# Ledger of designs, part 2: VH-VL binders against Protection of telomeres protein 1c (POT1C)

Target 1, 144 residues: Protection of telomeres protein 1c (POT1C), of Arabidopsis thaliana (Mouse-ear cress) (a9jty4)
Amino acid sequence: MAKKRDSPKLIKIKDAIKLINQEVSLIGIVLEQREPKQCRNNDWICTLRIIDDTYPSPGLTVNVYSRTLEQLPQIKNHDDMILFTRIKMQTFDSGKRVNAACSRWVSSFALFEGEDLILHADEDTSAVFVWDGTDAPPASILAK

## First folded at step 17 (VH-VL; from Q2 with heavy chain Y111W)

Design R2
Fold by OpenDDE, fold request of step 18:
Structure R2 (fold): chain C 144 residues (1-144), chain A 125 residues (1-125), chain B 108 residues (1-108)
Amino acid sequence: as target 1 above (144 residues)
Amino acid sequence: QLQLQESGPGLVKPSETLSLTCTVSGGSISSSSYYWGWIRQPPGKGLEWIGEIYTSGSTYYNPSLKSRVTISVDTSKNQFSLKLSSVTAADTAVYYCARETTYDEWSHDYWFDYWGQGTLVTVSS
Amino acid sequence: SYVLTQPPSVSVAPGQTARITCGGNNIGYKSVHWYQQPPGQAPVVVVYYDEDRPSGIPERFSGSNSGNTATLTISRVEAGDEAVYYCQVWDSSSDHYVFGGGTKLTVL
């Protein structure tokens, strides 16, 4: 059962890694995508490594879960950006390491392609905007 | 530091029941994050998974052994146990207890991150 | 039943790179875990989830998995690396863990 979604505040990865067992929303650049795997429960998992200016190395590992292979993130370019909403911060390796889970029930993601797109987060409204660097105003977007 | 230790008879007669206990120290078996498993290794051979148990009592067994295997947990003693009935010479092996861990609750994909030292059980008349 | 195939043995000189393969049908869609078992000792996980390394395991150990083959790579091999290595997966069709037959790594 999915929790009711409010407009989450976006945070930086450096802060997210401190919020173990909490749900967070954040934006990152996709640095790496592992080959999709099938889980024991027949779901699929895609593991991404994402970075931002606050956490450029080694990056945050995010496990994205879906019912089907087609519903996993389709990363096309090495510099694609991804918006995660309500992903759960976690520990593994006996608490020594941090990752995050994007579940198919609670979490969501949105992919942004292209070198000319810049994502902006409004801290007051928690809105996300896409900007192409032109004189046109940024366009509001929603995570899916 | 988490430690696992197998205990039980090192000799069992054919047709009898092999019984082993794994004592966990340095951590609680009641944790909801882990499975607890048994693996065996016949002399000079490879590894064979026997089965596993979750804190809730849920169990999974190797299909080839399912009819003879029972795994149980005693949270009060921080132990879990293995029973293998109707043993034969083919059941002679080093038996390991192990903890299973995973990335998170969603993947359900586990690996064995802590092992006991193993105990040799010989089936002989 | 799902089967994992490993070479029985691999030999390398000290300082060289050892590669141990684990073959399985569409193994690239499975998570592969690797264990090191020194003589007379219990196994120890050295790589999990294809390529992740537990804390305390040297960076010399790495893994990859694609198609029908997973590979454990040990760079700058040392005498202490001599052991039997096992790959392991979950088989959803039969609901049990499957181990490879093991590969004995000999350091010459």
Scores: ipSAE 0.788, ipTM 0.896, lowest interface PAE 0.5, mean pLDDT 92
Fold by OpenDDE, fold request of step 18:
Structure R2 (fold): chain C 144 residues (1-144), chain A 125 residues (1-125), chain B 108 residues (1-108)
Amino acid sequence: as target 1 above (144 residues)
Amino acid sequence: QLQLQESGPGLVKPSETLSLTCTVSGGSISSSSYYWGWIRQPPGKGLEWIGEIYTSGSTYYNPSLKSRVTISVDTSKNQFSLKLSSVTAADTAVYYCARETTYDEWSHDYWFDYWGQGTLVTVSS
Amino acid sequence: SYVLTQPPSVSVAPGQTARITCGGNNIGYKSVHWYQQPPGQAPVVVVYYDEDRPSGIPERFSGSNSGNTATLTISRVEAGDEAVYYCQVWDSSSDHYVFGGGTKLTVL
């Protein structure tokens, strides 16, 4: 019986930054994306700065790791949204600053491009719905 | 506050072994998040990386120096050391020990965030 | 071997902007770190990961990296900024930290 992996509870960035060394899931608007870099272990990293209504400035920096360049988030628009699942909140700069890591082993992300509107379902279900602004009902996005 | 301090002889004869120790205070070398490195600077010249050591004892050395360099760590003393064998006048330099830090455990990209004050080692007969 | 190329010197008047370049093949795919070394002192990191600034480093210091060139920018240069600046990367092909040759910044 495949243990129904409880859909991770989404939290706001303002709360996430308080949960150092914990894994969290959250949604944000991509404000900035740095160019991909290759790590010492040959993995790739891209750094995103994301915001939400609770943390509009300076935003949360998220390091996204992947095995290949193609597996990194491909941000196309300034208003793209990204869902992070099980990213690790952490500190850097000798503990003075907070960022997060989206590791390729534990974490995942989903990118929503263009006119896609992410609707947060009721706080109880943590379900994320994508709506394209049409008369079609919002589609539920299961956090894979 | 983390502090690094180099110690060792300021004068070494040619063909002998240069030996330096870096004493770390205000933090533990046993932390799994850092490498500990040695960098040197000949007088009036630029910086040259010598090598690094991880808490596990894993080492990486500058390829040009690899055959002559040994870096070790003594966690009990909160120190790490450099040995450079068969020295010549070309090895005269200010030697720095430094801590290497990174964003996180996944990045494996490091920069030197804390440096010792450096110690001049002169190779001379 | 991977090589980082810096101009040997840059001169600027006080209050002006200094730009120090660091050239390297595909350096844009590498993380570049910058160090300031005042005369007779140990280096201090002023920019890491291309553009991040350590706490305590003035906002006047900034960095960029793309293509084959990384740049350290020092705005509103002060006399105290006179130093040698080094760029640094990791070369995965040789498992080697590489420093640029250093750029002496002179404040006129």
Scores: ipSAE 0.797, ipTM 0.901, lowest interface PAE 0.5, mean pLDDT 92
Fold by ESMFold2, fold request of step 18:
Structure R2 (fold): chain C 144 residues (1-144), chain A 125 residues (1-125), chain B 108 residues (1-108)
Amino acid sequence: as target 1 above (144 residues)
Amino acid sequence: QLQLQESGPGLVKPSETLSLTCTVSGGSISSSSYYWGWIRQPPGKGLEWIGEIYTSGSTYYNPSLKSRVTISVDTSKNQFSLKLSSVTAADTAVYYCARETTYDEWSHDYWFDYWGQGTLVTVSS
Amino acid sequence: SYVLTQPPSVSVAPGQTARITCGGNNIGYKSVHWYQQPPGQAPVVVVYYDEDRPSGIPERFSGSNSGNTATLTISRVEAGDEAVYYCQVWDSSSDHYVFGGGTKLTVL
């Protein structure tokens, strides 16, 4: 209903796949990234497959769009994590497949290198903690 | 179920205009999700894209044919059409209409997911 | 205009794997779509967006695309796979679709 400024509630992938044609925010581990492609309008796309603890298989396909190749997520490490804000859930292939779109206009993402990264999200407050596995979490970040 | 059907004369005289219509059934040509295209195939040869139209009337044409091609849409009849002027024997081909689709609203990657049966047009005196 | 190169023919025995290539400069940055055309019939898309498969197309059909080469792979080839196969991309420099010349797959 009422929109929060920049802190939409996070949701788990198992619940997100039920919210067709709705915008959601979620966090996942990047299992695969397909090679980037240039679109007809000269924007760029890459396709990710992500998982979380509620949906470890087969994973959720997310198409990520940007103006330039350099603005696409730069996945560097096995199991890097990504936070998506306001991505649109959708069906494809006569409702048999679910994917999501991260547009460059209304959506955003934040990529976290996962070697020593610990991420905590509070679904009720939409607070996100990110730290390198040392002492107290270094900062609260807002999903957007 | 979506179906596309080509119609029009199978014989056209040289220098005249080839005219074909594609009738769409089981779906709407007014959908903002699709382009509507024409592809041809000369006998024994490969596929050649002719052009496409969006429901708004916006078109793209193959540069090699652009001076002779007009594609139009009639949303009231759920049809789109092809006109190719000044034809020669080289324009003898099977002509296909097809729908161009994509997988989300932000994608501009299209492929042809439904094709008509094709209609042979022969250019002969 | 953008050039796509396909071998004119490929022959394989039943049960073996066919690989059909589509060459182009930096084709790995383009989305490649593949069509099967049986004799006397309209084409049917068998792979889109490099490696995705439409509903109803057997899992034996797969695709890959990197660098300057896209490949359609048909595993456990059957006699019914005998057809001409076309690759297709968008040429953004002149705003039109380009098809490869086609590859005739013969099942021996």
Scores: ipSAE 0.540, ipTM 0.801, lowest interface PAE 1.9, mean pLDDT 85
Fold by ESMFold2, fold request of step 18:
Structure R2 (fold): chain C 144 residues (1-144), chain A 125 residues (1-125), chain B 108 residues (1-108)
Amino acid sequence: as target 1 above (144 residues)
Amino acid sequence: QLQLQESGPGLVKPSETLSLTCTVSGGSISSSSYYWGWIRQPPGKGLEWIGEIYTSGSTYYNPSLKSRVTISVDTSKNQFSLKLSSVTAADTAVYYCARETTYDEWSHDYWFDYWGQGTLVTVSS
Amino acid sequence: SYVLTQPPSVSVAPGQTARITCGGNNIGYKSVHWYQQPPGQAPVVVVYYDEDRPSGIPERFSGSNSGNTATLTISRVEAGDEAVYYCQVWDSSSDHYVFGGGTKLTVL
C-alpha cells in the first residue's frame, strides 16, 4: 500500500504571527541574515528576517539553530527563498515582539538559491513544491 | 515587578568567608527560564562575573574564583546565595545579584536583565 | 581566559554620535551584550545579542559586531548618557562570562 504522508499546512506569515506557541510551516524570501554565532552549548545560531506577499514589512525574525556552522542556511542572494517546517512561533519583550525558532531537533529548512528548485521533506512530511520556471518562486507549498 | 535585593554583612575580616543572600520578589527563582548570577565590582573598577546557578543546582564559576566560591539556591525562601572563602582585601567590592534571561529553550545567549542595587562588602581587619 | 578590550574613555559633544568599541579575537562569532552603568547605580542592559534593544531603551542606542570588533553606538548623545559602558560575552573555552574593562562616556 502506498504510504500516506502528513503534508505540512503551509501558512502565510500574516497568519503565522497569530499562532503563538504553535509549530508552523511557511516559506519566505530572505531579506537579511545576521552573522552566525556560537552559543554557550557550542551549537550555532543564525538569525534571518524573511517576508512573503502577505507580510512584506517588517518581516518575520527566525532564529535557526544547528550543531555545526556548515549546517546553517547559506544565504547567497537577497532573493533566496527558504521553506521552514515545524518552526515554533513565540513572543518576546513582554509579548510585544514575535519571532520563530527553527530548532535542530524538531524543525527543518530547505533553501532555494536563485532559479534553482529544491525538493525537501523530513521523515514527518511529504511536503514538496516546484517552480514552473516563472520569475518568482512560489510563496506556498503545493500540498495543504 | 521583579526585584532583587542583596543582604549580608558589609564588613568581613581577612581569611573569613563572605556570605551574601539575594532575595527575589515579584517572580519565582524556581522558573526554568533563568540563571541567577553574582557579579562584583571593586571600588573604581570594572565588573567581574563571579558565577551563576540554575534552579536545578547546576553552577558555573569564574575560573579565577572557582576554588573559593559556592553559589546555592533555596527555592522555599525564593533566594540564592554566595559564599566566598578565604577573603583578602582584593575581595573588597560592591556585590550584585542579577537574573540572566534569554529568548527560549533553544537559545543559549544569556544577558543580565535585572540587577540588585548592590551591597558593598569591605574586607579589612 | 578570553580578553575583551575597551578604551578607558570616550568624550563626545552633546548631539553628536558616540562609538564605544569592544575588541576580541573573533568576537563576531560571539553574542555581545552591552550594559550602561550610570554613576552610583547598578548596570542596565541597553543592547543584547549584538544589536537588539530591550523595551524602553531609546532607538538612539544601537550595536554592531563583525570580525574582531563590536561597537555600541549612541546617536544624538545627551548629558544623561554619561555612564560607564561594559561589553560582555561568554568564553566557551573556560565556561564563564567575561566583561570588558568599561568605557567612561563623557558628554561635554
Scores: ipSAE 0.505, ipTM 0.780, lowest interface PAE 2.0, mean pLDDT 84
Fold by ESMFold2, fold request of step 18:
Structure R2 (fold): chain C 144 residues (1-144), chain A 125 residues (1-125), chain B 108 residues (1-108)
Amino acid sequence: as target 1 above (144 residues)
Amino acid sequence: QLQLQESGPGLVKPSETLSLTCTVSGGSISSSSYYWGWIRQPPGKGLEWIGEIYTSGSTYYNPSLKSRVTISVDTSKNQFSLKLSSVTAADTAVYYCARETTYDEWSHDYWFDYWGQGTLVTVSS
Amino acid sequence: SYVLTQPPSVSVAPGQTARITCGGNNIGYKSVHWYQQPPGQAPVVVVYYDEDRPSGIPERFSGSNSGNTATLTISRVEAGDEAVYYCQVWDSSSDHYVFGGGTKLTVL
């Protein structure tokens, strides 16, 4: 317990969809990425659909915003994983659907790709660890 | 249930001002989530966006019409209005009002989810 | 101003698939919205944000957008699909919405 910063607490998508108008942090597998679009204000958006073990269908739509095209998530493989920090849960389509917004001001994301990386969370999903397949100890990616 | 209703004269003489009002019912024009727009369609032709207004009074206008167009909002009447000055026969069209919606507060990508029934305005001597 | 190009008409037999195109320079970087206008009626949005459907629009309506072409696809076409279809984007160079010229879908 040496960390002074308040680390983001991960929650499962099944719980996130109930927290409308709140900021959450979560991790998921990217099943779909739409083509990036330029917005009217010249910012960029891409739309992802993500899942986890608690919410495999229909998946959670996350809109990711950036100043430039290059700053958007660069999804390499269909089942890449993404960690979102402080994304805002919202309702959409007259309240019939839920999505999330990853703003360029308060939110962040981290992509995980490659077959040598293994992501683990502790029992309460408060930390995520990276293991590269060697006998070296896991490294935390949330505790910095 | 949200409804939009256009009203105004169906006949306007050349060089005069076309004036239409859209009355919103079943919802508030003061909502910060929406723009309110005007689109027209000349007989037998396609759709042309005229412009839009946000409840604060911020506007965007089609550049081809900008010098002749004023869109305004009256929140006390739950209405927004179109004025098009110096009309000619080319301004004869069905005029629609519509609501513009989006995904979330960060999205700047809008589409027209509710339309009025349209009103024909004829410009003729 | 940004130019959108649609074919004036498309004809298909019932049960077949109609594809209505909307061409524009780098349209794949724009969000494309599609409207159906039945004869004598106001338009209604059938696809927004390239591929999303409003509640109540059947899944046989679908959209795609890449490169210089966006496409509205209507599978298992029915007589009731006969209408004019318009695409729409934002033109950021002139700050206005642009509609395509419209495509008349005729069900044979």
Scores: ipSAE 0.533, ipTM 0.795, lowest interface PAE 1.9, mean pLDDT 85

Design R2
Fold by OpenDDE, look of step 17:
Structure R2 (fold): chain C 144 residues (1-144), chain A 125 residues (1-125), chain B 108 residues (1-108)
Amino acid sequence: as target 1 above (144 residues)
Amino acid sequence: QLQLQESGPGLVKPSETLSLTCTVSGGSISSSSYYWGWIRQPPGKGLEWIGEIYTSGSTYYNPSLKSRVTISVDTSKNQFSLKLSSVTAADTAVYYCARETTYDEWSHDYWFDYWGQGTLVTVSS
Amino acid sequence: SYVLTQPPSVSVAPGQTARITCGGNNIGYKSVHWYQQPPGQAPVVVVYYDEDRPSGIPERFSGSNSGNTATLTISRVEAGDEAVYYCQVWDSSSDHYVFGGGTKLTVL
């Protein structure tokens, strides 16, 4: 039975960087996306740099992991917004730097592309939502 | 700060076993974030990865050396060791122990961020 | 086996920019790490994950990686930069760390 997890509070990046080894949720503007790389375990990783009004350039580095290349965030435009849920704040470079990990097991993200919303929850769940501007629930396409 | 130091005989006879130990100080080898590796460099040549070990005891070896290489860890002594059997003159090299670091536990992408100073091992009769 | 190809040597005058290439099949999909090895010393990582720089490494050191070529760039080269530089990747097909042959940087 999967352990019930508490939903982390949405916080600003300036506060998130103070919560090392904790899971946080945050929203940011994508400043940069590095080219996807394949890991030793054959997973894929893309590295994003995100900012908000509390944490300007160069921004927070977030490593996003997925099983497939297609499940990684697909940044289409400059200044796209991305919501992260339950990403782990951590240190690297012998504790001198801070980044975050969006794991395919624990974390999720939602990418906002104008009228489209792409949600990635875990290895088995990826959905694209299309919002037509009405009050009706958005149409969804589930991909595994 | 973290320091690695190689120790062992600088001379080994052909067909014998090369044995080296890396002593780690300023940090714990039991950390789950790191691999511990061995790299060698023949005189005037490039770097060659030998193998690595995780705290759990999981190991990866260079395929060309796999049959002759054993890497082990002793957490009580904060050390890890290398054994290379059936040595020949081709195994003459400076041997380095190193720590492998990564961004996080999910990355599985490592680089060598701390190195020992290296120890020369000469294979000669 | 996966092979990384580096030029054996690069020469540059002080104050100029040195570029050291590392060629490999689809290396752009791999993370490339770069090491500096001064004469008689152990290697030191100067760039990791293609373009990230460890604390303490000058901003003069930078990296890029795309397609079949990774590049270490050293701007405003100093005499102290003279060393052998190695690129390194993980080869998943053989579970093997692979180093390039090394490039000797000479400061003229």
Scores: ipSAE 0.745, ipTM 0.869, lowest interface PAE 0.6, mean pLDDT 91

## First folded at step 18 (VH-VL)

Design S1r (from R2 with heavy chain Y103F)
Fold by ESMFold2, look of step 19:
Formats: C-alpha cells, sequence, structure tokens
Structure S1r (fold): chain C 144 residues (1-144), chain A 125 residues (1-125), chain B 108 residues (1-108)
C-alpha cells in the first residue's frame, strides 16, 4: 500500500500572528534581510522580515536557523519570495512582539529568486505554482 | 515590574569566600526564557562578566574565574547566588546581577535587559 | 580569549553625532549588544542584536555591524548621553561573554 502524503496548509500572515505557539506555513515577499550571525552553539541565524497582501506593515520577523552558513536563505534580490513550512509563531518582548522561528529540524523554506519568477496560489492557498521564465510549464510546490 | 537586588556582606577578608544573593521580584526565576548572570566592575574600571546560570542549573563561567566561581539558583526563594572563593584585594568591585533575555526558543544569543543596582564588596583584612 | 577594542573616549558637541566603535576579528558574524552606564549608575542596554532598540530607547540610538567593526551611533547628542558605553559579544572559543573596555562619551 502506498503511503499517504500530507501537505501543509498555507495561511496568511494576518491570521498567523494570532496563532501563538503553533506551527504555520506561509509565503511572503522578503522586505528585509539582516546579516547572518553565528549563535553560541555554532548554529547560524538569519533574520528576515516578510510581508504579504494581508500584512504589508509592519511585516513578520522570521528567524531562520541552520547548521551551516551555506544553508541559510541566500537573499539576492529586493523582490525575492520565500515559502516557509511549519514555522513556529512566538511572542517576544513580554508579549508585545510576534516573531516566527524556522528551526533546522522541523521547519523548511523554499526561496524564489529574481523578477522572472511567477507565483500563483489557488483560492484556499493550498497550492503554489512557480514559473522560471522559460517555456517549461509551471510547477506546483504544494499539493492540495 | 521586574526588579533585581543584590545582597550580602560588603566586606570580606582575604582568602575567604565572597557570597552574594540576587533576589528577583516582579517575575519568576523559573522561566525557561532567561539566563541569570553576575557581572562585576572594579572601582574606576570596566565591566567583567563573571558567569551565568539557567533555571535547570546549567552554568557558564568566565575562564579567568572558573576555578573559584559557583553560581546557583534557589527557585523556592526566587533567588540566584554567587560564591567566589579565595578572594584577594583584586576582587574588590561593584557586583551586579542581571537578567539575560532573548527572542525565541531556538535563539542562543542573550543580552542583559535588567540589572540590579549593584553592591560594593571590599576585600580587606 | 576574543578581544574587543573600543576607543577610551569620544567627545562631541551637543546636537552632533557620536560614533563609538567596537573592533573585533569577524565581529560582523557576532551579535553585538551595547550598554550605557551613566556616572554612578548600573548599565542599561541601549542596542541589542547589532541594531535593535529596547522599548523606551530613543530612535537617535542606532547600531551597525559588519566586517571587523560594530558601531553605536548617537545622533543629536544631549548632555544626558554622557556615559561610558560598552559593547558585548559571546566568545565561542571559551564559552563566555566579553565586554569591550568602554568608551567615555563627553558632550561639550
Amino acid sequence: as target 1 above (144 residues)
Amino acid sequence: QLQLQESGPGLVKPSETLSLTCTVSGGSISSSSYYWGWIRQPPGKGLEWIGEIYTSGSTYYNPSLKSRVTISVDTSKNQFSLKLSSVTAADTAVYYCARETTFDEWSHDYWFDYWGQGTLVTVSS
Amino acid sequence: SYVLTQPPSVSVAPGQTARITCGGNNIGYKSVHWYQQPPGQAPVVVVYYDEDRPSGIPERFSGSNSGNTATLTISRVEAGDEAVYYCQVWDSSSDHYVFGGGTKLTVL
């Protein structure tokens, strides 16, 4: 028997900020990237601020952790998009701030570089289609 | 509002043990979000980090002091303490306790967001 | 042990911009925190994680960090900014926090 494959449900940032201590999946435009830092345990962190159509201000801060510097998102362009899977929503500053953590164990990300990338999400945000600017057909990243 | 207050003898004899307690009020020392640290400042000199403790009892110490330092936590009293053995005049300083905070459970980087007022400890015979 | 180098003093006129540097090998890969210690008082954090401000710290305090130098910048300096400023990082080679030697800011 074939094993059943589960897909994460995408959610909009405005809804995600209300889901404290929960894992969410979302997509956003990278508005800001900060220089990577090496942590006390020798892991690496990169801090991003992302937006979507529901939460263009102030944006959501996402701390991305990896074992090596090369495994962090390599943000190259002002319009890069990032898909996060199973990131944890958390509060900061005595509950005044909301951030998210993309851990190196349970979370993942996919970075979409360049201005030629075309993304389309269906009505329930269960599937994302990408096109790399070639004649190749669009590909789905997430399944319904 | 969170406050930290140092207490202990202001005068300690050479070769004895300096012992200080930091009492935390307006917050819990049992929180998994924070480290609790000791920093000292000799008169007219800069800051020197002594060490820190996590609620579980895990510690980090300044290598230059490590053989003489013990930091411990007493959750029942909402306190953490510093013991520095075999003191000399060079250990005369203002001693601060401080809370170390961060921004998520995966972070391994902390800064001192609340400090005690400091207490002068003089080592003299 | 990791070495942080700060100038011992900086003097600026009121209303001008003060820049206090903190030098260290590859400090751009470390998180830098900055503390203000007014005369006779305990330190307070004014910038953490290179460039973030705690609630209640004015926007005229800002930070940057790249390469071998982190910088605390204080714009529109006021007399009340006179203090000693310390930078701080974690030293992974010996598992401890290191403070810089401190920079005395004098507002003339």
Scores: ipSAE 0.696, ipTM 0.841, lowest interface PAE 1.1, mean pLDDT 86
Fold by OpenDDE, look of step 19:
Structure S1r (fold): chain C 144 residues (1-144), chain A 125 residues (1-125), chain B 108 residues (1-108)
Amino acid sequence: as target 1 above (144 residues)
Amino acid sequence: QLQLQESGPGLVKPSETLSLTCTVSGGSISSSSYYWGWIRQPPGKGLEWIGEIYTSGSTYYNPSLKSRVTISVDTSKNQFSLKLSSVTAADTAVYYCARETTFDEWSHDYWFDYWGQGTLVTVSS
Amino acid sequence: SYVLTQPPSVSVAPGQTARITCGGNNIGYKSVHWYQQPPGQAPVVVVYYDEDRPSGIPERFSGSNSGNTATLTISRVEAGDEAVYYCQVWDSSSDHYVFGGGTKLTVL
């Protein structure tokens, strides 16, 4: 049964790491990208480390899964931003560590390159705006 | 703390079946997050994977041993077992049981994070 | 069959850095795990998923993996680091865990 995709409510990483076994949506700056790997089930995995102002260290590890190598995030620049929707927060190493999984079935991501600034709208609308630093108004990329 | 312990005969005759049991303590074998595996090491040689079992009963075996290997699980006893049939001198080794863990449910990438102390099984007439 | 190749031995003086290589065809696309086996003991994972360390493993242990070679690096080597080290991967073509031949690390 295809679960109705509700508009994601964005949360900060510091809060996300407290929501173990829950699906969350969040935005982060990419600090690290590991080389893609092939999994036992023939899927591909890309591991990212992301941060925000609430969690600058050590960052949140997010494992992104895809069917093909081309569908993985293509990080080109330092400080690229990535939006994750419905990633699952998890623990490993006997509960000592936290990571997140962006599965190809329920999760999605959007990559923002360059000097684009992502602005969060108010908590009520959960809208996301992209601003390129010019005099032009920010463009909405996510709205209810 | 999780502990694994191998048990079984230390001596097996050629052509007979090697049988070992791994007893798990400090944790449940019924957890859906882990595989349970067997690895062996001939004296003075390297490690060889034998096979693994999931709590559902799904198994994977080393292709070179597949025809002779059976791994089973007994959740009521918190144990899993290894049977290796038609043994020869080449099957003499220290046998380890181990737990396989992963960093999430989607990766299907596992490593062995807990090991038994190992038990020597000698095949001799 | 997929094969992992390790040097049979590596020797280092105390305080120096040891590097143990694990060669395999396109191993950079595989997750490599490393195990330490002291004499007469069971193996212990020291690095998993190429470069991650389990809790309790010293920061002196690190890993890398690219191209056809994975490397376990042990900095500031101590006498207690003397052991045989094994690399390990999953081979999807045969559904098989493959171990390297092991590398004996000797601390001089």
Scores: ipSAE 0.777, ipTM 0.889, lowest interface PAE 0.6, mean pLDDT 92

